# Ledger of designs, part 11: VHH binders against Tryptophan synthase alpha chain (trpA)

Target 1, 293 residues: Tryptophan synthase alpha chain (trpA), of Haloarcula marismortui (q5v140)
Amino acid sequence: MGLERAFADEPAFVPYLAAGDPNYEASLEYVEALARGGADVIELGLPFSEPIAEGKTIQNAIVRSLEAGMTPDRFFQFVEDLDVDVPLVCMTYYNLIYQYGEGDSESRSDSENASGETASQGPRPFVEKAAAVGIEGLVVPDLPGEEAGPLRTACDEFDLDLVFIVAPTTKGDRLERMLEQVSGYVYVQARLGVTGAREDVDDATEDSLARLSDWDVPKAVGFGIKTGAHAERIVSAGADGIIVGSALVDIVAEGHENGDSTDAVADRLEAKARELKEGALRGAAERPQPERT

## First folded at step 17 (VHH)

Design m04 (from k05 with D31E N32A)
Fold by OpenDDE, look of step 18:
Structure m04 (fold): chain B 293 residues (1-293), chain A 120 residues (1-120)
Amino acid sequence: as target 1 above (293 residues)
Amino acid sequence: EVQLVESGGGLVQAGGSLRLSCAASGSTFSEAHMGWYRQAPGKQRVVVAVITSGGDTKYSNSVKGRFTISRDNAKNTVYLQMNSLKPEDTAVYYCARTYYGDYFTIYDYWGQGTQVTVSS
């Protein structure tokens, strides 16, 4: 069963952390703490070497991970070393996915195809390895739907889900192309209104979800969710799940900056996870039950 | 629907200069981050330079000191001044409109790209 199963019974809590931030061992504990806290799916960031397009918070996390020695191979080892019973999703840039198999081609000297162009194997080697270590899905933020064909094919071959991100501005043919290829769940990015008022958040969430109402895929909303109360509002507005990144990455960052123990940071992450999950559950309880006609 | 249209690409000799332009349609240009990306033959698309809505600039290591990204909000245009071009800079250059998500960058729109070829 794909990632969709995580959304079947109750709203899903989907946390994100950068793998290996601030180091390998601590990061394992932090991910496991999120699982203990009630995560239903965990997104693990595979760092890119030049995250210049990222916001400061995630950029710093990625830099810490890279400085600590995170690589694609180490990432896969990291996944294998995790002690969790929660589905794992890899979030990374398409360039890393596509280039993963090119390093192994130097050792396979023998299939000199006549034209000397080492035919890039495409995304398949990465997806195969991801599947082998137990990853169940991919999020690739920089991959347009129009170019997702090779990755979708590889994901199908190895039974991985391909999660797409839908922005408020994603409309028309582009949206359709993404939704035709999505599996597992869709990341619905909502925008905070100018006022940040509850009503504004609710309206924005509802509008974003309404655009996707005709598609039979779980809708997980990411909206800079930081508290259980916020999670409650998002789920109450109709989300099938919540995605939380920055609030958790900030906990890791603060712990690192303060020199806090791994255990102390893990405890904070677990507590925050519980808060967020409980908020999501409260939100579900507030949904008007469809009148059983 | 927002459109991004790149221009200014072409053939140039090593050591030469080019200036790329990306014209964006729509009313939300000033609120978005803009970036230049490139895709070399047989390679994947990679970030070259980014300019935030606030005007902060960031560059990939390979182009630092040679390339300059700028924007004109009144014209809804982002520019890439490329100096001291090298054969390794040969690529299709793409413009992107982006926003910060919670923990990732949202790639809103891409241009169709403009070819830059640097001859040795």
Scores: ipSAE 0.552, ipTM 0.772, lowest interface PAE 1.0, mean pLDDT 89
Fold by ESMFold2, look of step 18:
Parts: sequence; structure tokens; C-alpha cells
Structure m04 (fold): chain B 293 residues (1-293), chain A 120 residues (1-120)
Amino acid sequence: as target 1 above (293 residues)
Amino acid sequence: EVQLVESGGGLVQAGGSLRLSCAASGSTFSEAHMGWYRQAPGKQRVVVAVITSGGDTKYSNSVKGRFTISRDNAKNTVYLQMNSLKPEDTAVYYCARTYYGDYFTIYDYWGQGTQVTVSS
């Protein structure tokens, strides 16, 4: 059973960090601190070139990692170097996945098809390597569900889950096509655009979860969560888990800017992780208990 | 519900220019970020240019100085002015409506694409 196992007995806490931010060695300690703090799944961002479409906080995190030398091959080594026992998920963009297996010109010519042209290797080389190093799932934000077939096929071959994002506008045929290919859990983006009042955020979360209530996939909410109290409300509203990224990336960024030691930043990450996980647990205890058989 | 419709593609000689348009239907255009992406034959989509809801622009290194992205919120339209075109600019060009998520970009809608072919 893939990543859904992390949601089976209690609400899952799913933190994100950009791998290698601010550097390789510190980032290992930060990810391990999140595991000590109670992470049930950890999402690792594989930095990609030209992060011009990202917001400032995330663009800066990716740039710090890239300038410190992160590459796809170093990312796979990073995963092998981690000493954690929780499932790891890679978050990156589809072009990076698709191009990973393309080597130099001589390597390209070795994959010629019958017409003498170099054939694309597609996403399979990346997925094979990810599985080999222990990654259990992928998040690929820019890949539409209707175009995910090749990646889904590779993930099925190597037993990786493919996690999709459900936004408020993900409805009807789009939602059905996505759910045909999602596994592990779904990332619920409850709102688009600017942050509204708390009541609006709570209502949007409940509406999003209600839209998905007929599907058995775990629903993890990944918006508007910075504190244990936020986590508590979201899980009380019905989420199977919480996904938290920017609040943790901010801790890394602030520690780096202030010149704080790696140990001090790791301690803050562990404490924040514990706060968030405990909040999720409180939220679950507040829900009416369904009958079980 | 929401649709993005690209237009303005075509065949052009190297060194020429084209102007792409992307008309958005539906609500909330002015709150969204917009971008142009391209998919060359046998490749996957890569970013070309982005423009935030506030009008800030960024460009991939391969098009800086040659391409200009702009938006007209009154017309719900984003544009890509492509100058000094090269054969390697040959691709299907896609418009995307995006938002910032917590730690990644939400790709809300993609257009159907418009072909640009640059002959030598």
C-alpha cells in the first residue's frame, strides 16, 4: 500500500522543503528535523532551472539550492543520504522529469528508433531512479491530468504514487480525469488568489472537501496553514492531512539570512513540525466518530 | 468553464516577428498570473515568459531581449510580442493561467496552443 498508509490511522502531517536549501548538508539536517517533529510524509522539492513562474519565497529557496550546487543527480544522492523512516515524495516540474534521461549527444544517438531519429526516453528514466533511491511518490504541478498518461504508466511500473492538485476550479470532467490517475493522496488547494478572511478560508476548505467526499483517496489540505491552530481547524473540518511548505521554507530562509547555526534552525523546524502535527491530532479528536465495522 | 484561446501563430521567416494573443473567458483574470510556454517537436513544455497580476515580467534566458509579454486586463488578454525569431523558436505556444500556491505554482488552466513555425 503506497502513500495512503500514512493517512490510515491518524491525520497526516506532510511538510515540504526545497532540497538543498540553503546547502546540501544543512538541508539534510532540516529534513531529518521535520521527521523527528512528527512528519508522516515529507515532500522534497527538486530545484529546477529558471524558476521564473514561482513566488518570491519559493524562487529564492530554489535559487539558494541551485547556487549551492543542487542537481537532479545530487538530489538522488541527497535522498540516499537522508536518515528518515517516513515516505519521501519528490515535487518538481514535468520538463525536468522528461529530460532527465537525456545524456550527451553520444548517449542520445544510442536511443535511435527505426527511422534513425533519437527517440525521447520520456519520464521512465527519472521514475526508475526515483524508485531506486526510495522515493515513493511524485507531485508535478504543471502536468495536466489529461497529459499524465506516460508518467502514470512509469509510476505504475515502479510502484510510485502520483499525487495531483485539486483547485476550486477542478470540476466535472477535469476532476474525473485527474482522479483516474491520482494515487497516494490528493493535494487540496482550497482557494486561489489572495488570502481572504478566516471565515472565507474555512468555508472554502469545507466546500473543497465536500466536493471530494465520494472519492476514497486521502485529502490533504495545502493552503493557509502556518500554526497548530490552523492545522486543528482544517482537520476538524474533515481533512485527512495537512501539507505545509512556505511556513517551513520561511524558517530556513530567516535562519540563513540571520546567520543562525544549522542546529538552531533544525530545532525550530522540529518544534514547528511538532506544533503542526499536534494541532492536526487535536483536530481529529474534535470530529464526530463514524461507526466502524 | 474557463477557456484560454491563443491566436496569432503562423509561418514566418527567420528574423521576422509575430504577436501572439491569449483571450481568457470566465472570471478573475486580473487576479491571475499569466504565462507563455512552448513545446518544440519531441520536447515538453518549457516556460517562455510570465507576467504577474501586478504586471511584473520575467523571461527565460533563451528569449530575453527578443520577446515581450504584456497584459490588458480590460480585455482579459495576454500578449507575446516575438521579435528576431529563430528556427529554434519553432513550437506550439501555450498560454497558462496560474496562481501562487503555498510552495509551488498552481496551473489552473492551459490554452489549446498556437503553432509558430520559423523557417530559415
Scores: ipSAE 0.771, ipTM 0.893, lowest interface PAE 1.0, mean pLDDT 88
Fold by ESMFold2, fold request of step 19:
Structure m04 (fold): chain B 293 residues (1-293), chain A 120 residues (1-120)
Amino acid sequence: as target 1 above (293 residues)
Amino acid sequence: EVQLVESGGGLVQAGGSLRLSCAASGSTFSEAHMGWYRQAPGKQRVVVAVITSGGDTKYSNSVKGRFTISRDNAKNTVYLQMNSLKPEDTAVYYCARTYYGDYFTIYDYWGQGTQVTVSS
């Protein structure tokens, strides 16, 4: 059973947190609070070293988690320690996935010469472990569709979904190659940043969804969503779900800066999650019933 | 259709310098961020240096103090000045155009790469 099931009967709410932010034990409680608040899928960020390409909020979250001791192996233990009933998705970058099963280059050469196969196992060891601990899907932002073959193969072998991000500039053959490999849901970034005024959020979302209408994979929209009213508008415009990250990461960051108790931060996360999910439900009630797939 | 074309790679002695260029063809979004990434033999691409649309720069620890990223928006070009090169800097260097998503970086386009080889 794939991640599409989370989108089947009502709009899905898909929150993100960096796993282990600000530390292992608090982060467990925060993820569980999102589930209590109505999450349908939870995306967990697996921190990677040197997140210098990320925006400040996410860079700081990753650094807090790394400084508290998060590693790929601790991440897998973290997933096993979670007490939630909803599907879990891992978001990370391809080098981390690939290096988890890193072999020596000389071993690779010997194996390739003797058998005609690459000695390095590529992404397979990571995907196997992710499946074993209960991860149901992966999001890998820096992996273009043209290079996704090895990861797609491993995900097929272990029954994980592979989620891709579609931006307004993702067009033509690039879009087709990406959508031929996507499963579970597609992350729709309906708008890229611009100088000056932007289009209405509803119009940008509708335009993005119309562009994807030939593909039946669930479309989850993730940009600028901070409130129930934002969630309501996005779902009313036709999204099958909403994805929210920075608004939740900010709650964790502010609680940490202020020295708030874990329980207080968890309560704020649960309340925000409930606000967002209820907004999504209101948005669905305002539109024609979508054709399901 | 956007293309990113890297140039300036080559063979250089340890301690030497190179200057890489990445020219963007087609339209350039003024809010785009740019970065240099490298893929060493047997590895996948990792970040080297980034420059935001506003000109803020950040560097990986392995190159800090030795490399400088800069951009010329009039020419749609980003540069990487590489000084005090080490054999460990040997890699294919890629340029990327990026934007911030809600909680991740959107990798809009990648270049085809330019080889840098640093002899010991």
Scores: ipSAE 0.730, ipTM 0.873, lowest interface PAE 1.2, mean pLDDT 87
Fold by OpenDDE, fold request of step 19:
Structure m04 (fold): chain B 293 residues (1-293), chain A 120 residues (1-120)
Amino acid sequence: as target 1 above (293 residues)
Amino acid sequence: EVQLVESGGGLVQAGGSLRLSCAASGSTFSEAHMGWYRQAPGKQRVVVAVITSGGDTKYSNSVKGRFTISRDNAKNTVYLQMNSLKPEDTAVYYCARTYYGDYFTIYDYWGQGTQVTVSS
């Protein structure tokens, strides 16, 4: 069963961390702490070079990971070294996915097509490797639905889900293309900026969910969620799950900056995960039960 | 629906200069980050330069000191001044409107791209 299973019984908590931040060993402990804290799906960021388009927090996390020696190959090893029973999702940029197979083609001299152009195998080598190490889904933020065909094909071949991000500004044909390609769950970004009053957040969440009501995939909402109370509100508004990144990345960053022990940071992550999951569960309990007619 | 339309691409000799423009439709231009991306032959899109809604600029290492990104909010236009062009800069250049998500960049709209070819 795909990633949808994580949403079947109760609202899912989907945390994000950059893999290998601030180093390989600590990052393993941090991801495992999230699992212990009640994560239902864990998104692992595969760091990419020059994250200049990203916000400062995630940029710093990616830089730390890269400086600590994270690579695609090491990322796959990282996944294998994890001791978790929670589905894993890889989040990265499409260029990394697409380029993964190009390095192997230099060593395989034999499939020189007659024109000497090493035919790029596209995203398939990455997806194959991801599947082999137990990754169950991909999030590729820079890949539009219109261009997702090759990746979708590879994901289908190896039984991976392809999670899409839907923003409030995503409309028309773009939504249709995403709908055609999406599997597992959809990341619903309720707002483009965190500047809104509490009432505004709830309305934005409801509106965003209503727009996707016809989608046959779980709707996981990301909105800069930092507290169990916020998680509760989002789930109460009808979300099938919550996605949390920055709040957790900030815990890692703060621990690193302060020179805190790995155990201390892991404990904080676990506690935060519990808070968020419990908030989500409270939100579910507040939903009007359909009157058993 | 927002449209991004790139212009200013073309053929230039190594060491030459080009200025790309991206005109955005819609009313929310000033609230968004704008970026230039490029896709070289046989490669995927990579970031070249970004200008935030606040006017902060960032560049990839390969173009630092040679390229300058700027924006004119009154014209809903972002620019890329490319100086000291190299053959390695040959690519289709794309404009994008982006926002910050929780822990990732939301790629809201892409342009159709403009071809830049730098001859040795």
Scores: ipSAE 0.753, ipTM 0.877, lowest interface PAE 0.6, mean pLDDT 91

Design m05 (from k06 with F27L E31D L106I)
Fold by ESMFold2, last read:
Structure m05 (fold): chain B 293 residues (1-293), chain A 120 residues (1-120)
Amino acid sequence: as target 1 above (293 residues)
Amino acid sequence: EVQLVESGGGLVQAGGSLRLSCAASGLTFSDAHVGWYRQAPGKQRVVVAVITSGGDTKYSRSVKGRFTISRDNAKNTVYLQMNSLKPEDTAVYYCARTYYGDYFTIYDHWGQGTQVTVSS
C-alpha cells in the first residue's frame, strides 16, 4: 500500500516546496521542518528550466533554486540527504522526466532522431532513479491521461504512485481515463479562474468530492488553503487530505528577501505546518462518523 | 464539441516567418492563460510562449526576441508570430488553455497541433 497509507487513519497534510529554494542546505532544513510540523507526505518540486507558464510565486521559487545550482542529479542527491521518515513525492514536468536519460549518450545522428528512439529516451531512467533514492510517487501536471501510458508502465515497474490532478472541467471520459491511471491520491483542484480569486472554495470542494465519490482513491484538495481555518473547512467538507504549496513557498521567499536565518525560516515553516495539520484534524472531528467495511 | 485548433504551420526556409493561429470553438480564452508549446522530433512538449488573461507575455530563452504571442479575445484566437526561424524551431506546435493551480499549471485543453518545418 503506497501513498494511500498516509490517508488511512486521519486527514493527510501534504506540503509542497521547490527543492533547493533558496539553496540546497537551507532547503533540506525547510523540508525537515515540515516533517516535524506534521506532514504526512511531502511533495518536492524538481526545478525545471523555463518556468514561464507558472504564477509568480512558483516562478520565483524555481528560479531561486536553479540559480543556486539545482539540477536533476542534485535533486536526487537532495532526496538522499533528507532526514525524514514520511513519503516523498516528486512534482515536475514531463519533458524533464523524458529527457533525463538523454544526457547519458553522445549526440545523435539526424537519421536516428528522425527514424527512431535512442536507448536512453523515455521516462524509465528517471523513474528508476527516483525509486532508488526513495521517491514514492510522481505528479506531472502537463501530462494528459491519454498520453500517460509509458510513465504509468515505468511507475508500475518500480512501484511508484502516479498522482493526477482533477479540475472542475475534468469530466466524462477524460475523468474516467484519468482515474483508471491514478494511484496514491488524486489532487482535487476545486476551482479555476483568471483572477485567482476563490470565494466559494467550500461549496466547490463538496461538488468536486461528490463527483469522485465512486472512486476509493484518497482525495486531497490543493487550492486556496493558507491557514488552519481553511484546512478545517476543506476537511469538514469531506476531503481526505490537504495539499498546500504557495503559502509555504511564500514563507521561504519572504525569509530569503529579508535575510532571515535558516533556523528562523524553518521555525516558521514548522509552525505553519502544525497550524495546517491541526486545522485538518479539527475538520475531521466535525464531520459525521464515516462507515467502513 | 469543444476544441482548440492550430493552423498556419508549414514548410519555411531558415530566416523566414510564419504566423500560427489557435482558434477556440465551444470554449473561450477570456479568463484563461494561453500557451504555445512545441514537440521537436524525439522530444516531448516544451513551453515556447505564454500570454496571461491580462495580456502579459513570457517567452522561452530560445525564442525570445524572435517570436511574439498575442491574443484576440473577441475572436477567441491566440497567435504566434514566428520570425527569424531556425532549423531547430522544427516541431509540432500546440496551443493550450491553462490556469494557475496553487503551485503548478493546470492544462485545461490542448490543441491537436500544427507542423512547422524549417529547412536550411
Scores: ipSAE 0.737, ipTM 0.877, lowest interface PAE 1.1, mean pLDDT 87
Fold by ESMFold2, last read:
Formats: structure tokens, C-alpha cells, sequence
Structure m05 (fold): chain B 293 residues (1-293), chain A 120 residues (1-120)
């Protein structure tokens, strides 16, 4: 069970959008358009305050959503309001998760740990609510593996997957510990930095996937993918799926800046999603056969 | 061995100043972004200031105008100059080497943190 099923029969296409960008109602249509276009899993960004560590495209998307009134509770309502049949994954930062239950001081909980910590402290309230509205997994980029224990425990209790990010610098014992804890799929960042030759993405993908070959968890690659041709090369190189964010967020941003109708932007998102999914399918058809002996 | 080591924390009076350093060993900052983050008592890490590989700086609303992030790539070190300190600045301060992913920040390495305590 779990998110791994989305990778079982064909390469998965995993789009991302910031939930509520540029507003609640338009964003519902945009996410539904990605599902119509062939998404197998959808990652929803839960906007957090002060996104100053993000690149400009994502910072602006988060700000648009926050200015339109997105909050964690509205995000959970947004998930309930979505009309999609594909698994949903929440992507956000750990402080938001940890603090979601803060302020429930009048409610006493028998779920205290040995140190007297209450159930309203830590990640459990967020994870319980996420499960209740149908979220099937979490991506938490700023949470180191050695600090993930409380979140892993909550996710295990409520049957959510916890997706980890593997970068080229994730090596040795750190890589092994991370991969022993991952569930659902692993996010493979094949290259780091904003400089260097992007035309060698498929070579970097092959190297990254070779490092991970001893683990069966699905490997979804999430950098440098903007077109069906990119998706095709990445899957041909061995990826079990593709993850695409900024290319889709750019479509939303451009439509907002130009004053385009929600329907026009949704149509462009659906078309781009279809292009990417079809590219991934072509890449799988080109994949080399396993060698024996 | 890869390490980020923060230093320069301590106890300081409100209105005072501290300068934090983040020194890298076994890795370099020159092609990466670097951020300072803080974890107040009972909370989790939140961003304080970032400096990109190109030298652009950004600050959280609570520290803008009081804190300055800078980098010295020749010394493989990033600094946080903290002026006009307030009790609310009390926290463990962490540095992180980061990169932009497609739609999120990749936290490549974290330091072990340095305590800053601001008394009245």
C-alpha cells in the first residue's frame, strides 16, 4: 500500500504546485488540470511565512498564496475540496508542521511521552489532520534524517509516507540511514548548483541511480525537467518517475501576470502535464534490458 | 570529514552585539548559498538571513536592519553580525549550506549550532 503503488506499472509523473497560488479557487482548478493531464501523484506546497531561502519563482508563488489568505487550516480544506483520484503529498517545512498543534493548551492528552511532552506539541497533530483529509505523504526539505524520529513515528501511526531527498553529496552512512527510513519514493536531486552544463542531466541521473541500485524504493528525479524530451531522457536513464515543479509554477505565474482566465491557465497546465507524462512513457519504452550473470 | 562549525555565541545584554562565524571543513561555500537559522526555546528552526552564491542577501522581517550576513570565500567562512540584540533573539543559531532545487531549498549540510542568550 502507500505511494509506492503509483510507480508500479509505468513511470510516474509527479507535479508540484504551491497550494492557493494565485488564489484558492484558481488553484483548485490548476491541480485538477494536472490530474487530467496524467499526474500519478501530486505534491502540494503548503505555503509558509518568510520564504527568503527559496529561489525567486517559488518565493513569489508562496507570497501570492499567502496574500490570498492561505493558512494551514485552509490548506486542509483545500485538500478536501479537490476533485482528484490521485495520491496527494504535502510539501512544507518542519517548523510549520511542528507548530500546527500549538495553542491547544486547554485540551489535555493521554498521549504524553515519558518526558511529559503533550500530544499538542510536535508533529502529531499535523500528521493526524493530514491523514484525515486524505494526504498520503510528506516531503520536509529542511528536516535532517537524524532529527526525523518524531515525524517518522507520527507518519507510521497514521500510515503516511515520508519522502526523503537524496543529493549528490548524500553519501556513505548518511545515505544508508536515510534510505532505511524512506518510504513511498525517494526524491533524487541529480545535480547541485545553478551553474554548470545542464545538457548532461541524463549522465548525472545515471550516476545518481547507480548509487541507489541496492534499494528497491522508487526513484523519482526532480531537477532540470521542463519538456517531454527532458522527461524522456531521464526515464530512459533509469528513473522510476519524474518530479516537476518550477516549469508548472511558471505557467501559473505568467497567467497571473498577464491577467489570463483560470480556464486558459488550466488548459496550459493540462497540456504541459500531458507532454511530460507522454515523454516519461517514451523513455520507459527505450530503457535497456537488465543484464544477466 | 565534512563539518560546518558555528562560533561566536554567548551571553550578551539587550542592545549589545555579537558576531557569529560559520567555518566549513571538508566542503566549500563558494558555489553554494548559505543561511543562518535559529531555534528558539520550544520551537523549531526558522530562517534568519541568507546570502546567495552571487552575494545577494535577504533577511527575515524580525532581524532586517539589525543583522548583516556576509561571506568570505577565501576563508571558507560566513558571518552574521548581530546588532541591537533583543531578548527575542535568544536561540540556538545554525548555519546551513544550501542549493536551490527545482521548487524548494536543498539543505546540503547543517552546523551543530551556537547558543545566543540575550538578557535584559
Amino acid sequence: as target 1 above (293 residues)
Amino acid sequence: EVQLVESGGGLVQAGGSLRLSCAASGLTFSDAHVGWYRQAPGKQRVVVAVITSGGDTKYSRSVKGRFTISRDNAKNTVYLQMNSLKPEDTAVYYCARTYYGDYFTIYDHWGQGTQVTVSS
Scores: ipSAE 0.754, ipTM 0.888, lowest interface PAE 1.1, mean pLDDT 87
Fold by OpenDDE, fold request of step 19:
Structure m05 (fold): chain B 293 residues (1-293), chain A 120 residues (1-120)
Amino acid sequence: as target 1 above (293 residues)
Amino acid sequence: EVQLVESGGGLVQAGGSLRLSCAASGLTFSDAHVGWYRQAPGKQRVVVAVITSGGDTKYSRSVKGRFTISRDNAKNTVYLQMNSLKPEDTAVYYCARTYYGDYFTIYDHWGQGTQVTVSS
């Protein structure tokens, strides 16, 4: 059963952390703390070399991870070293996925096809390795639905889900292409992060969910959720789950900056995870129960 | 119809300069980030430069000090001034309108790209 199972019984809490932030050992503890706190799916960020398009918080997390020596191979080892019982999702950029297999082709001198062009194996080597270490899904923010064909094919071959991000601006053909290829769950971005005006969050969430009402996959909403109360509102509005990243990454960052112990930071992450999960559950309880006819 | 149209690409000798333009129609750049990306032969798209909605500029390490990203909101156009071009800068250059997600970049629209070829 794919990632959809995590949404079957109750609203799912989906936390995100950058793998290896601020270092390998601490990051393992932090991810495990999220699991203990009630995570239903954990998204792990595989850092990429030029995070200049990212917000400052995420950029810094990625940089810390890279400086601590995170690589794709070390990321896969990281996944194997995790002691968690929740499904794992890899979040990274398509260039890393696509390039993963190119490094192995230099060592395999023998399959020089006659035209000397080392046929790029595309995303398949990455997906194969991800599946082998127990990753169950991918989130690739920079991959349009129109270009996702090769990745979708690889995911199908190795039984991985391909999670898509739907923004309020995602419309028309782009939305249709995502619908054709999405599996596991859909990341619903309720607002475009330009203005932090709090008051319209509920309406935006409802509208975003209404647009995807015909989608068969669970709708997990991410919108800078930081508190259990916010999680409650999002789930009450009809979300099948909540996705939380920045609030958790900030806890890691603050701990690192202050020189806090790994245990202290892990405790804070676990507590925050519990708060968020409990908020989601409260939100579910507020939903009008379908009148059992 | 929302469109991003890149222009200004071409063939240039090493050490030369080009100025790329990204013109938007049907959308505005003023409330979003705009990035230049490039795709070299056999590679995937990578970020080159970003100008934020606030006007901050960021550059990849490979182009820092050589490229300059700028915005003209009145023309709804973003530019990439490329100086001291190198053969390794050869790629299709794309512009994109982006936003910040919670912990990732939202890629809203892409242009069709413009070819830049730098000869040794």
Scores: ipSAE 0.756, ipTM 0.879, lowest interface PAE 0.6, mean pLDDT 91
Fold by OpenDDE, fold request of step 19:
Structure m05 (fold): chain B 293 residues (1-293), chain A 120 residues (1-120)
Amino acid sequence: as target 1 above (293 residues)
Amino acid sequence: EVQLVESGGGLVQAGGSLRLSCAASGLTFSDAHVGWYRQAPGKQRVVVAVITSGGDTKYSRSVKGRFTISRDNAKNTVYLQMNSLKPEDTAVYYCARTYYGDYFTIYDHWGQGTQVTVSS
């Protein structure tokens, strides 16, 4: 059963961390702390070399991870070393996914097929490895729906979900193409880069969810959620789950800057996870129960 | 109709210069980030340069010191000045309007791309 199972009984809490931030061992503890705190799905960021398009907080996290020696191969090892019973999702850029198989061709000397152009196997080698280590889904922010065909095919072959991000600007044919290919859940971004006033957030969330109401896929909302109270509002508005990244990445960053122990930071992450999950649950309880006609 | 249109690509010798333009229609750049990306033959798109809504500029390591991204809000256009071009800069260059998500970049619109070829 795919990632949809995480949304079946109660609203899902989906935390994000950059894998290997600030180092391999600490990051393992942090991810496990989120699981203990009540995560239903955990998104793991595979760092990439040029995070210049991202916000500063995420850039710093990625840089720390890279400086600590994170690579695609170490990322897969990281996933195998995790002691969690929670489904894992990999978030990364398409170039890393697509290029993963090109590095292995140098080590496999033996299948010299005659035409010297090592035809890129596309995303398949990455997806195969991801499946082998227990990853259940992918989020690829820079991959448009129109170009997602090869990745979708690979995901189908190895039974991975492909999560798409739907922004307020995602409309018409573009939205339809994404939703035709999505599996697991949809990442619903309620606003573009501007966290508006609270009232505006609720309306934007409702509107975004309403736009997707005809699609039978879980809708997980990410909107700079920082507190259980905010999570409660988002779920009360109709979200099937909440996605939280920056608030958790900030905890890691602050701990690193202050020289806090791994245990202390892990405890904070666990506590925050509990807060957020409990908020989501409260939000679900506030939903008008459909009158059982 | 919302579209981004890249222009200014072409064939140039190593050490030469090109100036790319990304013109927006049906949308504005003024409240968003705009990035230049490139896709080399047999490779996938990678970020080259970004100009934020606030006017901050960022560059990939491979182009830093050689390329300059700039914006003209009145023309709703973003530019990439490429100097000291190298054969490895050969690619299709794309522009994209982007926003910040919670912990990722939202890629709103892509252009169709413009070919840049640098001969040795």
Scores: ipSAE 0.772, ipTM 0.889, lowest interface PAE 0.6, mean pLDDT 91

